# Designs tried in a protein design chat: VH-VL binders against q9vpl3. Part 367

Target 1, 224 residues: q9vpl3
Amino acid sequence: RGKINIQRPKAPHYERARVVAVTQPKYPELPKAKSCFKTRAERTQQQQENPYNEIIAREVRNWLDHSRLVAFFHLSSITADDIFRVRVQLHKQNLHLKSYGSKIIEQAVKNTRYEAIVPLFHSNHCIVFSPDPEKTAALLRIVRRVPQMVLLGGIVEETMLSRNQLVAYAQMPGLHAVQAQLVQTLSQAPGHLIQQLQAHQNSFVQVLDVHAKNQMNEETPKST
Key: E = the ipSAE of ESMFold2; O = the ipSAE of OpenDDE; V2 = 0.75 times the mean of E and O plus 0.25 times the DockQ between their complexes.

## First folded at step 12 (VH-VL)

Design B71 (framework fv_cemiplimab; at its last look DockQ between E and O 0.53; V2 from the best seeds 0.00; counts 0 for: pae E 2.2 > 2)
Fold by ESMFold2, look of step 12:
Structure B71 (fold): chain C 224 residues (1-224), chain A 122 residues (1-122), chain B 107 residues (1-107)
Amino acid sequence: as target 1 above (224 residues)
Amino acid sequence: EVQLLESGGVLVQPGGSLRLSCAASGFTFNNYAMTWVRQAPGKGLEWVSSISWSGSKTYFADSVKGRFTISRDNSKNTLYLQMNSLKGEDTAVYYCARDRFDSNYGLYMDVWGQGTLVTVSS
Amino acid sequence: DIQMTQSPSSLSASVGDSITITCRASQSISRYLNWYQQKPGKAPNLLIYGASSLQSGVPSRFSGSGSGTDFTLTIRTLQPEDFATYYCQQGYEYPRTFGPGTVVDFR
């Protein structure tokens, strides 16, 4: 719990006084004559933040204009070295790892069907963009070895998919046209089609169980 | 192998309409945004219009906004430019181009067609 | 809109020369500057994207540099096939704007 206290004698008052002393010397130097106006630094930062929000939102729109696959992840604590290694692995597959604030995403997707994704970005997160939706399987393989990245869902061919739908899409290797038709079918009646796909998956498991039991029965001839 | 082939450029009267096509081959057309660029005889290059990979987002130069529309048919690997209310200043060679984006490099056009000539005259 | 300018508008050069073409943007475009080559009667082709990245198949005698508002295309050891018109183009925002071109003529 308090690992800092274990490593050394506790001196929180000393540490707090040190931090306050470093920051407090700037207060006496600030002239009161500028209390009605923002300082040049504050005005520059506010202006810079406002223009940068639209610049970054344009970047997101450009990614959407050029990406058939978008995947959203919750991102837990991860070292800079580890996330860099993941980014390199993804980049080799034409998968582009990015992160943007919820305000930026809201600004980028305004007046689009994607406005519903904005709440996903209130917590720590990352996004993967790619022009090639066939790379969904490669994406999921890479991030399986990265427990800090937890899949929340995605967009394929401008259709929003839940986590389970995106995983199902990735598990159907083959011609892109077949995978795109499945995504279109899922979006038209998502609840009903999801239940049918889950039932088909359960049916495949049941067939495998029957096949294994049939092999056991055929391999154990009657003795005595 | 990667090719873009424009067609549909003809002589047309002022105020007329014309539809240009761009046939794509040798690559997965659906993965790419597309762009139209034009060049008046003896003049420089002018960006005309761009369209996202799905066709859901379009962009236009002010000189053509409201008169031109851009569309694509991903099932036929074809990009279109519908040109209405044509004017003499629309006389140009029209190129289609495959568009790219990466946040490290910005927007760029990496493959171009050979162009099709549109002439607007009485 | 971001205005693009190029200098010089034309130049004469001999095979073996090294030449430099400058492109300026009316505002910062980061490094989102592309260079295209167009030979007479032919379509343009991409030489350089992102200020300095060579497109596949482009000879190493071409190089690009710059960031912000000032960009340079350099052609070392000019070859006969390099006599063409060169356009810069910003990929920062819409509308996507081109420079007016630089004609490189045989001396």
Scores: ipSAE 0.605, ipTM 0.858, lowest interface PAE 2.2, mean pLDDT 80
Fold by OpenDDE, look of step 12:
Structure B71 (fold): chain C 224 residues (1-224), chain A 122 residues (1-122), chain B 107 residues (1-107)
Amino acid sequence: as target 1 above (224 residues)
Amino acid sequence: EVQLLESGGVLVQPGGSLRLSCAASGFTFNNYAMTWVRQAPGKGLEWVSSISWSGSKTYFADSVKGRFTISRDNSKNTLYLQMNSLKGEDTAVYYCARDRFDSNYGLYMDVWGQGTLVTVSS
Amino acid sequence: DIQMTQSPSSLSASVGDSITITCRASQSISRYLNWYQQKPGKAPNLLIYGASSLQSGVPSRFSGSGSGTDFTLTIRTLQPEDFATYYCQQGYEYPRTFGPGTVVDFR
């Protein structure tokens, strides 16, 4: 079986050549100059002008305006079903699980005090919003059972907290309890001060009494 | 019981200033954004201003922008509306309302006060 | 700004009637529409939020429907206490805007 000469293929039979010539797809010359790939600048500009991004950015801003608790999570190999389950659990606690693109977040927080959160959104992530910061403990309890959700940090009362700080916050007694404790402590302080001040006065009086008694005993002549 | 109570509505001359107050009770005040809505006599409802839960963000209608200021004291559970350079067109009943937000429902006001009447007349 | 319109501006009905009020937005507002009821000399009360969600304590005879630009409030079996002015309000963006209102009075 003769080596197929790849360098000089035998001309096809005349009839075959005709058919091939007629059936050859005429590919329109691809305009040489238009790179199929939009430049990064063009893509970025188009993304900035996307009315959809503005709509969603508005939503994010609204959440921020109405949330005292914002928690950021990394999602590691989590299924849609798992996310749904977590969402339902969170919803029962008035916690709202949302996911947004990094560009949307950037647009939403641009020129705001929250601009520092943008670097957290480089990977698959979700955000939990709540109007009630006291729900932090509940949030952490729920997500503890979901190893695919990794806490990155959060915002509580407009303060950015690290993961560890957020955990510590969740362990603190409620604001009212803390306030009550503070009031109790403050109410005890004057009493303690008064006691301390009185203690010094009382001690001084005792010392004077002892001194007076000793002087009286020295003046009693030993009747021999 | 959840309640909002407006106060401060009086007769004032054009160009004058007035401060309205809204006292909140029966709920955690600082968990909610708040809004002022006004209604001129015999007219419809007009949004005036909104403020975020912390007070860090404020929104105003164009008709009051630069003249009105919205603020809140969360320690006192009180919402304020400072009105400067008052005009006859500002005559209205002013309502305070509690704001709610959800991605499924948008922005809505679920609790309203009874309103306070502001009259601007020479 | 999003402009809100309502139709009709007023309607007369009898107790037991079913009535429909329409609200239209100048642009799509998704489902972010709210309905308020206001009685004479009283503050507005929220009836429906998010186009179709009934506020707690509101009777089931009230219902809302619609999405995009066209919305409807329906009151089935009108009761004496339902005679009031009804306002739609868009909750899509600031500035918040209200419809002009629909007065429902006795026939």
Scores: ipSAE 0.801, ipTM 0.914, lowest interface PAE 0.7, mean pLDDT 88
ESMFold2 (binder alone), look of step 12: mean pLDDT 94; pTM 0.961

Design B72 (framework fv_cemiplimab; at its last look DockQ between E and O 0.43; V2 from the best seeds 0.68)
Fold by OpenDDE, look of step 12:
Structure B72 (fold): chain C 224 residues (1-224), chain A 122 residues (1-122), chain B 107 residues (1-107)
Amino acid sequence: as target 1 above (224 residues)
Amino acid sequence: EVQLLESGGVLVQPGGSLRLSCAASGFTFNNYAMTWVRQAPGKGLEWVSTISWSGSTTYFADSVKGRFTISRDNSKNTLYLQMNSLKGEDTAVYYCARDRFDSYYGLYMDVWGQGTLVTVSS
Amino acid sequence: DIQMTQSPSSLSASVGDSITITCRASQSISSYLNWYQQKPGKAPNLLIYGASSLQSGVPSRFSGSGSGTDFTLTIRTLQPEDFATYYCQQGYEYPRTFGPGTVVDFR
């Protein structure tokens, strides 16, 4: 069986050649794909001009204006179903789970005090918003059951907190409880101070009395 | 009971200044953005200004921009509207309202005060 | 700015009637439309938020519908206390804008 000359294939039979010639799909010259490589500048400009991004950025700003608690999470291989379940649980606690693109976040927080959060949004992430910072403990309790959601940090009362700080915040008693405790402590302080001041005065009077008694005893002549 | 109570509405001369107050009770005041809306006599409602829960962000209608300032004291549960360079067109009942936001519902005002009348007249 | 319009500007109806008020936005506002009721000499009250969500405490005879640019408020079986001015308001963007209002009075 002769070596198939791959370099000079034998011309097909005339009839076959004709059929092949007629059946050859005329592929339209692929439009010279203008290398869609829009320069980074063009991509950035087009993204900036996307009216959709502005709409969503507005939403993010609205959430920030209405939220005293903002928590940032990394999502690790979480399914849509899992996200949905978590969302429902969070919603029951008036916690709002949202996901936004990094560019949208950047646009939303540009020239604001929150600009520092932009680096947190390089990977799959979600944000939880709440008007009530007291819900931090509830948030963490819910998320603890979802290993795919990793807490990165958050904003509480306009203060950026690390993961550890946010956990610590959640463990603190509520503001009202702390205030009540403070008031209780302050209300007890004057009483204690008064007692201490009086104790010193009383002790001083006692020492003086003892001294006076001792002087009187020394002046009694031993009648031999 | 959730309540908003406006005060400070008086007669003032054109070019004068006035400060309105809104006292909030029955809810956690600092959990909410707050808004001022005004209504001229016999006219419709006009949005004036909104302030975020922290006070860090403020919005103004073009008609009052540069003349009015919105502020809040969360420790006193009080919203303020400082009105400078008052004009006859600023004559209105001024309402304070509690703001709400949700991505499904948008921005809405669910609690309103009874309003305070500001009259600007020579 | 988003302009809001209402139709009609006024309507007369009787107790027991069903009435419909329309509101139109100059651009799409999704479902971010609110309805307020104002009685003479009183502050406005929220009736409907997000186009169709009934505010707590509001009677079920009130309903809202619509999306995009066209919205409707319907009052079924009009009651004596329903005679008031109704305003639509867009909650889509700043500046917040109100419709001119619709006065519902007694026939």
Scores: ipSAE 0.829, ipTM 0.929, lowest interface PAE 0.6, mean pLDDT 88
Fold by ESMFold2, look of step 12:
Structure B72 (fold): chain C 224 residues (1-224), chain A 122 residues (1-122), chain B 107 residues (1-107)
Amino acid sequence: as target 1 above (224 residues)
Amino acid sequence: EVQLLESGGVLVQPGGSLRLSCAASGFTFNNYAMTWVRQAPGKGLEWVSTISWSGSTTYFADSVKGRFTISRDNSKNTLYLQMNSLKGEDTAVYYCARDRFDSYYGLYMDVWGQGTLVTVSS
Amino acid sequence: DIQMTQSPSSLSASVGDSITITCRASQSISSYLNWYQQKPGKAPNLLIYGASSLQSGVPSRFSGSGSGTDFTLTIRTLQPEDFATYYCQQGYEYPRTFGPGTVVDFR
C-alpha cells in the first residue's frame, strides 16, 4: 500500500535580472529621539504624509493605464523562496505580481470607479496586473497550487468581477469580437446560468444573444 | 508584423482644425496605451499626448492642453488626435507610438509609425 | 517638469570608432531612461529602455548604463548605419520629456 507523499524540494535561491522586481523607494528615516515619543495616531498620520506615497501611487496608476486584467488575492504566510518562484512563473506569462499599501491604493484610485477595492488592501494581500486578459486562465492554473494566495476577485475590461465570475471568465471560450459584451453579460448573469454556460459551452453564443435581447426588450418593450 | 500608420496631415490655416488617425495592425491594439509625439522641422522630439488602453485616462503636454483631444476606437484598431485652434508652432511631423509600462523599466515607446506632416501656415 | 540634457550636441566619428553620449535629468528618474535613434528622413526607433535593456533586433554594439540623473549610451565599433540623431527620454512621469538630441555625423 503506497501512500501519496507530497515533497517540496527547496529551489536554488537565485536572483534573475529580467525577473527581479523593482525595489521600492525607501521612506525617510525619522530622528531616533523624536520617534520614541510619538503616539500611535501620530505615527499613522506621519506614514500618510510620507513623500514617497505619490511616487508609488503613480506606479499603480501606470499599471492601471496598461492593464486589462487586475486580480486581487489575500496572501497568507508564505516563504520568500515560494513567493519568488510564483512571481517568476507569473512573469513568464506577462503577469506581474505586486503589493501596495492601502493608503497608496486609496491615493491611486481617488475619484475613480475603483474606490471600492481599497478595503481589500487592509489585510495581507497581493495584486496581479497584466495587459492581456486572455492570461486569466494561466493565472488561475499557476495559483491553484499556491494555497497561500486566495483569489478575492478582479477587474477585467474595467468591470469588477467576483471570484466566481473571474473563474467563469477564464473557462469560457468567448468570442473575441464581443469580449466586452461577454464580461458585461457575465457580471449580470445569475449564478445558476453561469454554471449552465460552463457545462454547455456549445450553446454559449445563443444564451448571450438572448440575454442581450432581453435587456433591450425590457428597456423598450413592444406593444400588442 | 507590427505596424502603425498615421494619416490626415495636410496644410491648414492658423485657427483651423484637423483630425489625425493612426491605424494599428499586427498586434492586439486593445492591450496597449498609445502616444503621440511630434517633431517640428529641424527640431527635436516633443511628447504630445498619451491615452490609456481603454481610453478612460488621457495626458497632454501643456502646449496643447485645451486645444487637442486624444481618443481611440478599439474595435477599429485606430488612435485619433483631434487638433483645434491650430497655431504655427503646431507645424510638425506627428508620430503615433505604442506605449509600454513595467515598474522595472518605466514608460517607453517600443513601436513607432512613419509620421504624418501637419503644416500650419497662412 | 523633468528637463533632459545631452552631451555632446554633435560629434564627428569614423566607422570603427567607439563613441559615448551622455544624458542628464534635472531630478532622479530611477532607471527610467530610454534611448531612441532617428536616421535622416525616418521615424525614431527604440534602442534601449530602462537605462540598459536592449530592444529586440538592436545590435549588441549598443549599450546603455546609468541610474538616478546620469546616463550613458555607448556605441562600440561604429557602423555606417549608426550615423543618426540619438535622443534620450525619461519614462518616469508626465509630462514625458526628451533630450535635445545628439547628432552623430560621418567624418
Scores: ipSAE 0.711, ipTM 0.892, lowest interface PAE 1.4, mean pLDDT 81
ESMFold2 (binder alone), look of step 12: mean pLDDT 95; pTM 0.962

Design BX (framework fv_cemiplimab; at its last look DockQ between E and O 0.02; V2 from the best seeds 0.00; counts 0 for: pae E 22.2 > 2, placed apart)
Fold by ESMFold2, look of step 12:
Structure BX (fold): chain C 224 residues (1-224), chain A 122 residues (1-122), chain B 107 residues (1-107)
Amino acid sequence: as target 1 above (224 residues)
Amino acid sequence: EVQLLESGGVLVQPGGSLRLSCAASGFTFNNYAMTWVRQAPGKGLEWVSSISSSGSNTYFADSVKGRFTISRDNSKNTLYLQMNSLKGEDTAVYYCARDRSDSDYGLYMDVWGQGTLVTVSS
Amino acid sequence: DIQMTQSPSSLSASVGDSITITCRASQSISSYLNWYQQKPGKAPNLLIYGASSLQSGVPSRFSGSGSGTDFTLTIRTLQPEDFATYYCQQGSEYPRTFGPGTVVDFR
């Protein structure tokens, strides 16, 4: 139970620290240092897992309940400085970048109609929340310059939209009237929306699996 | 020994300007974010501003936004706080601090200077 | 912004006592809570980071606990050098906010 090595460059940003904690890539298992690491510290961490998860799940539910725009992204490896710049750009538009584990998302959407979004979070991801659905175009403009963030889909006015539907929503003329029309139409056919989200997610998962296999082979050279 | 030493605190009149310096030694300054914290006489601690290790990102408390600027010179291991349009409420001891960031522990300030007193009064 | 409160505002204690100081955040800050000690005319010093991790050089009689919104600092076997003001501070988001402080006086 050594203290954290402080020689890495650090930036004093909560959102960066929180994003790193939840969005940390599943790296190849490093050789574990010979340690007492499976000691009291590990047991204490395990004893607190349920309260930690429930508190964060409640935070996610609060964001979902108070956001009229929610966008889901796949997140590739990105530097702390780059993710911080993106977060600042998003924040200026009242768009809030967050990242949570899939178990926490599942707990947060329990007892809601959004339970179908859980499969979107089986890979590394981040979420953008906003109370302002009008900011969808601004969101897409900002993330266009961030190839590490790949749009998977979203929720607008409590209606799930596929990637293509969200892009179409952002491009349509007439803010309020067009928005209301789309939400009403999608609410009438929720089964088709879920199927499109699952198909889009399945295609993207297939690409991620190929990339992950390539990266795992490069990161884990076979040694004696 | 890790040390931070503030300087530049002086009596100034309202509306005046002042630049504070913080000299760092005993560690690799370029690897750490830095923070200014102030404390009005007899009152608690108030975060003022933070700057990333490269200097590319800066943050300010609402009470000082637009009036204060934070900068650093990594070649000279020095942190600066430029304070403009000073008010009586800016009267405080100003501390510089070495900042830490960690995904498990969040943001914290592990090394502090001894502070420099800024007085804003007629 | 996240508001931080501390209880009590002040307390009197004797050498050898065990004392507890409570800190509450207005919304969840996970475990990103820090504790600082400050003596009059001196700079603050970090005691605890990440709710429960003891800073190097801090005596083991100090301990911290809590997560979410409720946190405590405990000092076992109070020593003469422990009479000071103690501040909690959330390291969860900007603006970084401190509690109002707890003064621990010698009785």
Scores: ipSAE 0.000, ipTM 0.403, lowest interface PAE 22.2, mean pLDDT 76
Fold by OpenDDE, look of step 12:
Parts: sequence; C-alpha cells; structure tokens
Structure BX (fold): chain C 224 residues (1-224), chain A 122 residues (1-122), chain B 107 residues (1-107)
Amino acid sequence: as target 1 above (224 residues)
Amino acid sequence: EVQLLESGGVLVQPGGSLRLSCAASGFTFNNYAMTWVRQAPGKGLEWVSSISSSGSNTYFADSVKGRFTISRDNSKNTLYLQMNSLKGEDTAVYYCARDRSDSDYGLYMDVWGQGTLVTVSS
Amino acid sequence: DIQMTQSPSSLSASVGDSITITCRASQSISSYLNWYQQKPGKAPNLLIYGASSLQSGVPSRFSGSGSGTDFTLTIRTLQPEDFATYYCQQGSEYPRTFGPGTVVDFR
C-alpha cells in the first residue's frame, strides 16, 4: 500500500473531483475587517459592566471597610485541599480567607485609599480579613505552616504595612498589654521618686545616728 | 450584656447645633463599625451615618451631608453624632446601632439602642 | 441609590395565621437583605440577615427568602407579640436604604 503522501495528495479521479467540486460548500467571504474576536478593550469593557462583578466588588469593599486586619498572600502551587484546611484553621480564629480576581479588586478599590494594593494582585492571591487586629499573631502562626502561602503585606488599623512591618506588628504586645505596662511604669515612677527622696533623708538620719553614738561613747567616763 | 445607650436628645431651635452620644458596653467596641439611624414621628427608618471601626471611614446620607459629622472615641467606647444647622426635618428619634459585615450576608445592624429624641422647633 | 419597596403597606391578620411580606430592590442586591421588627415606642430588632439567616433568639416561625431583587418574609402561626411594623433594608452598598415598612395589625 503506497505511502499516503499527506502533503501532496494524489488528484482524485475525474468523476470524484467533479462531485467534490459541486458539493464544496461556498462559504461567503467573511468581511475581512470584523475579527470574530472581540478586542481586548471590548472584552475588558464588557467584563467591567458585568453586574456580577459589581456585586462582588461591593463585597470586597465591605470587607475592607469593616476589617481592622487585612493580609494579602500569594498562593504558590497550593491544592484545593490545602486551601480548605487552612481556611478551617483560620475560621476557628475568626479569620476569613477569601479569593478574588484582580479585576474585581481593582474595581472595588478604585478611588479609595486602598488603591495602592492593586499591584499586589497579579497572580493567584488570597486575602484574609479580621475585625480584630490582635489576631495578626495567630494568622502568622497558622500561615507559617503553609509554605504555599506567601505573605505580601497587609492593612492594620487602616495603615498599609509591608511584610516585615506586619511581622513586627504581630510581635508587639497587644494594646491592652502595652497600656498595662505603661500604667505599671507610671505607677512605679512615684515610688522611685519617693525612694530617691527618702534615700537622702535616710542617709542623713544614719549620719546623725552615727554622730550621736560617737558622742555618747566619748562621754562615757572610763570607770577605773 | 451587649448594650447601646443614646443620650443628648433635646429641644433645639432651627439653625442650632446638638451633639448626640452613644455609650457601648458588653462588647469590644473598637472591633465594630457603628451606625446612626433616625425615625421621624410616625415615619419609617432612615439611615443617617456610619463610621468604620477605626473611625477612618465615614458615610453620610445626602440629607445630612455637610451638616452632620460622625466620630467615635474607642477609648471611651462612645459613638458621637455632631449635628449642625438643624432643620425641622431633622426631628426624630435617633438610634445608634452596631454594624456587622460579612461577604455572605452583607451589612446589617444586630444591636440597637433605645434611641434619643431630637426635636427641632421654633 | 437603591430604592426599596414593600408590599403590602399594611395587613390585618389573626393569631395563628401565616403571613407573607414582600420587599423589592430597584437593582440586584444579591442576598444582602435584612428584616427588622419594630414595636410601638421601641427600637427595631434584627430578625433576618443575609436574606434568610435567622438572628439568634428569633423564633423559628420567622423565615426569609429571596435573592436579587425580590425578597419575602414569612411568619408562620402568628403570635400576639408579632403584631408590629416590619422593615426590609438593603446591605449591599451605601447609602443604606430601608423599605417603607409593613404594619401588621390585629384583624
């Protein structure tokens, strides 16, 4: 059986050629100018006008406005199962893990103080939200066990923090602890002052006592 | 027990100013956004203003924008509403409410105070 | 702004009746709808949040349903303490807006 030349097929028999010629569908020449493919601009515009995206964007904005802790993570080769496990752990700490598209995030933060976060969303990302900034330490503890989650930065008390700043923040004692320490320090200050003031008085009294004792010893007649 | 207590509602003349306070207790105040809602006599509920947990974001109804300011002191667990250039239409019971937010449930108010009556009359 | 409407504005019912109140939004608000109950001279109380989630302490005879623009509150086996005004509120965006309210009174 001769090698079927796929590059130059043998001309069909005259009769077959005739039938093929007659049965070939005549496709109207597609107007050269209308690419069946919507331009990137048109696609982007249509996506922006998607009512669903607007709803989700509002959701994201709501989370941002009502969260005191927001952390941004890059996801590197993480499985759905791993994400689920992390989500459960975070949820137990009242931390909410969410994932949104970059376009949705952009729409959500447009003309807001959070617009600076847009560059963080170029690949697979997730966001963790919390109403409690004191949960920062708990968040970092959980994520440390998940190498696929890379901390990029965050927002704490409406302040954008770098990765390093967020880590430093997590290491700080809670506001109440700091306040307690401050109160303790302030409460000790008067005690120290009193001690210092009393130390001078006590030293004077001691010197006087020594002088009095020395005078008493000089007045004791040597009873022969 | 979670509780909100409004105060400051009095009779004031048109063009006058008044400051309302809402004292919060029984919860971590600084973790929650807060809202003012008012109700004119015999009328429905009207949202007035909201403030984020940190106080950095504020929202106002168009009817009070430029006249009212919302603030909070988290150290005192207190929400404030400063009302300037008061009008007769501002006569209402003013409620403070604790805000909740969730991606699944949206924005809702789960705790309300008993309200304080503001009367604007000549 | 999102406009909220309610139907009916008022209804009369008897103890033991099942009643339904409708709320409509001028645009889609997903499931971000809340229902409040207010008795005369009292502050509003949250009944339902997120269209269908029952607030803690609220009796199971209250239920909410709906998504998008159309929502319903149903009270099964109406009790004497259920006679009040009910408000829907959209929790999708600012400004927050309430429905005009539905008064449920005794027949």
Scores: ipSAE 0.011, ipTM 0.509, lowest interface PAE 9.3, mean pLDDT 84
ESMFold2 (binder alone), look of step 12: mean pLDDT 94; pTM 0.961

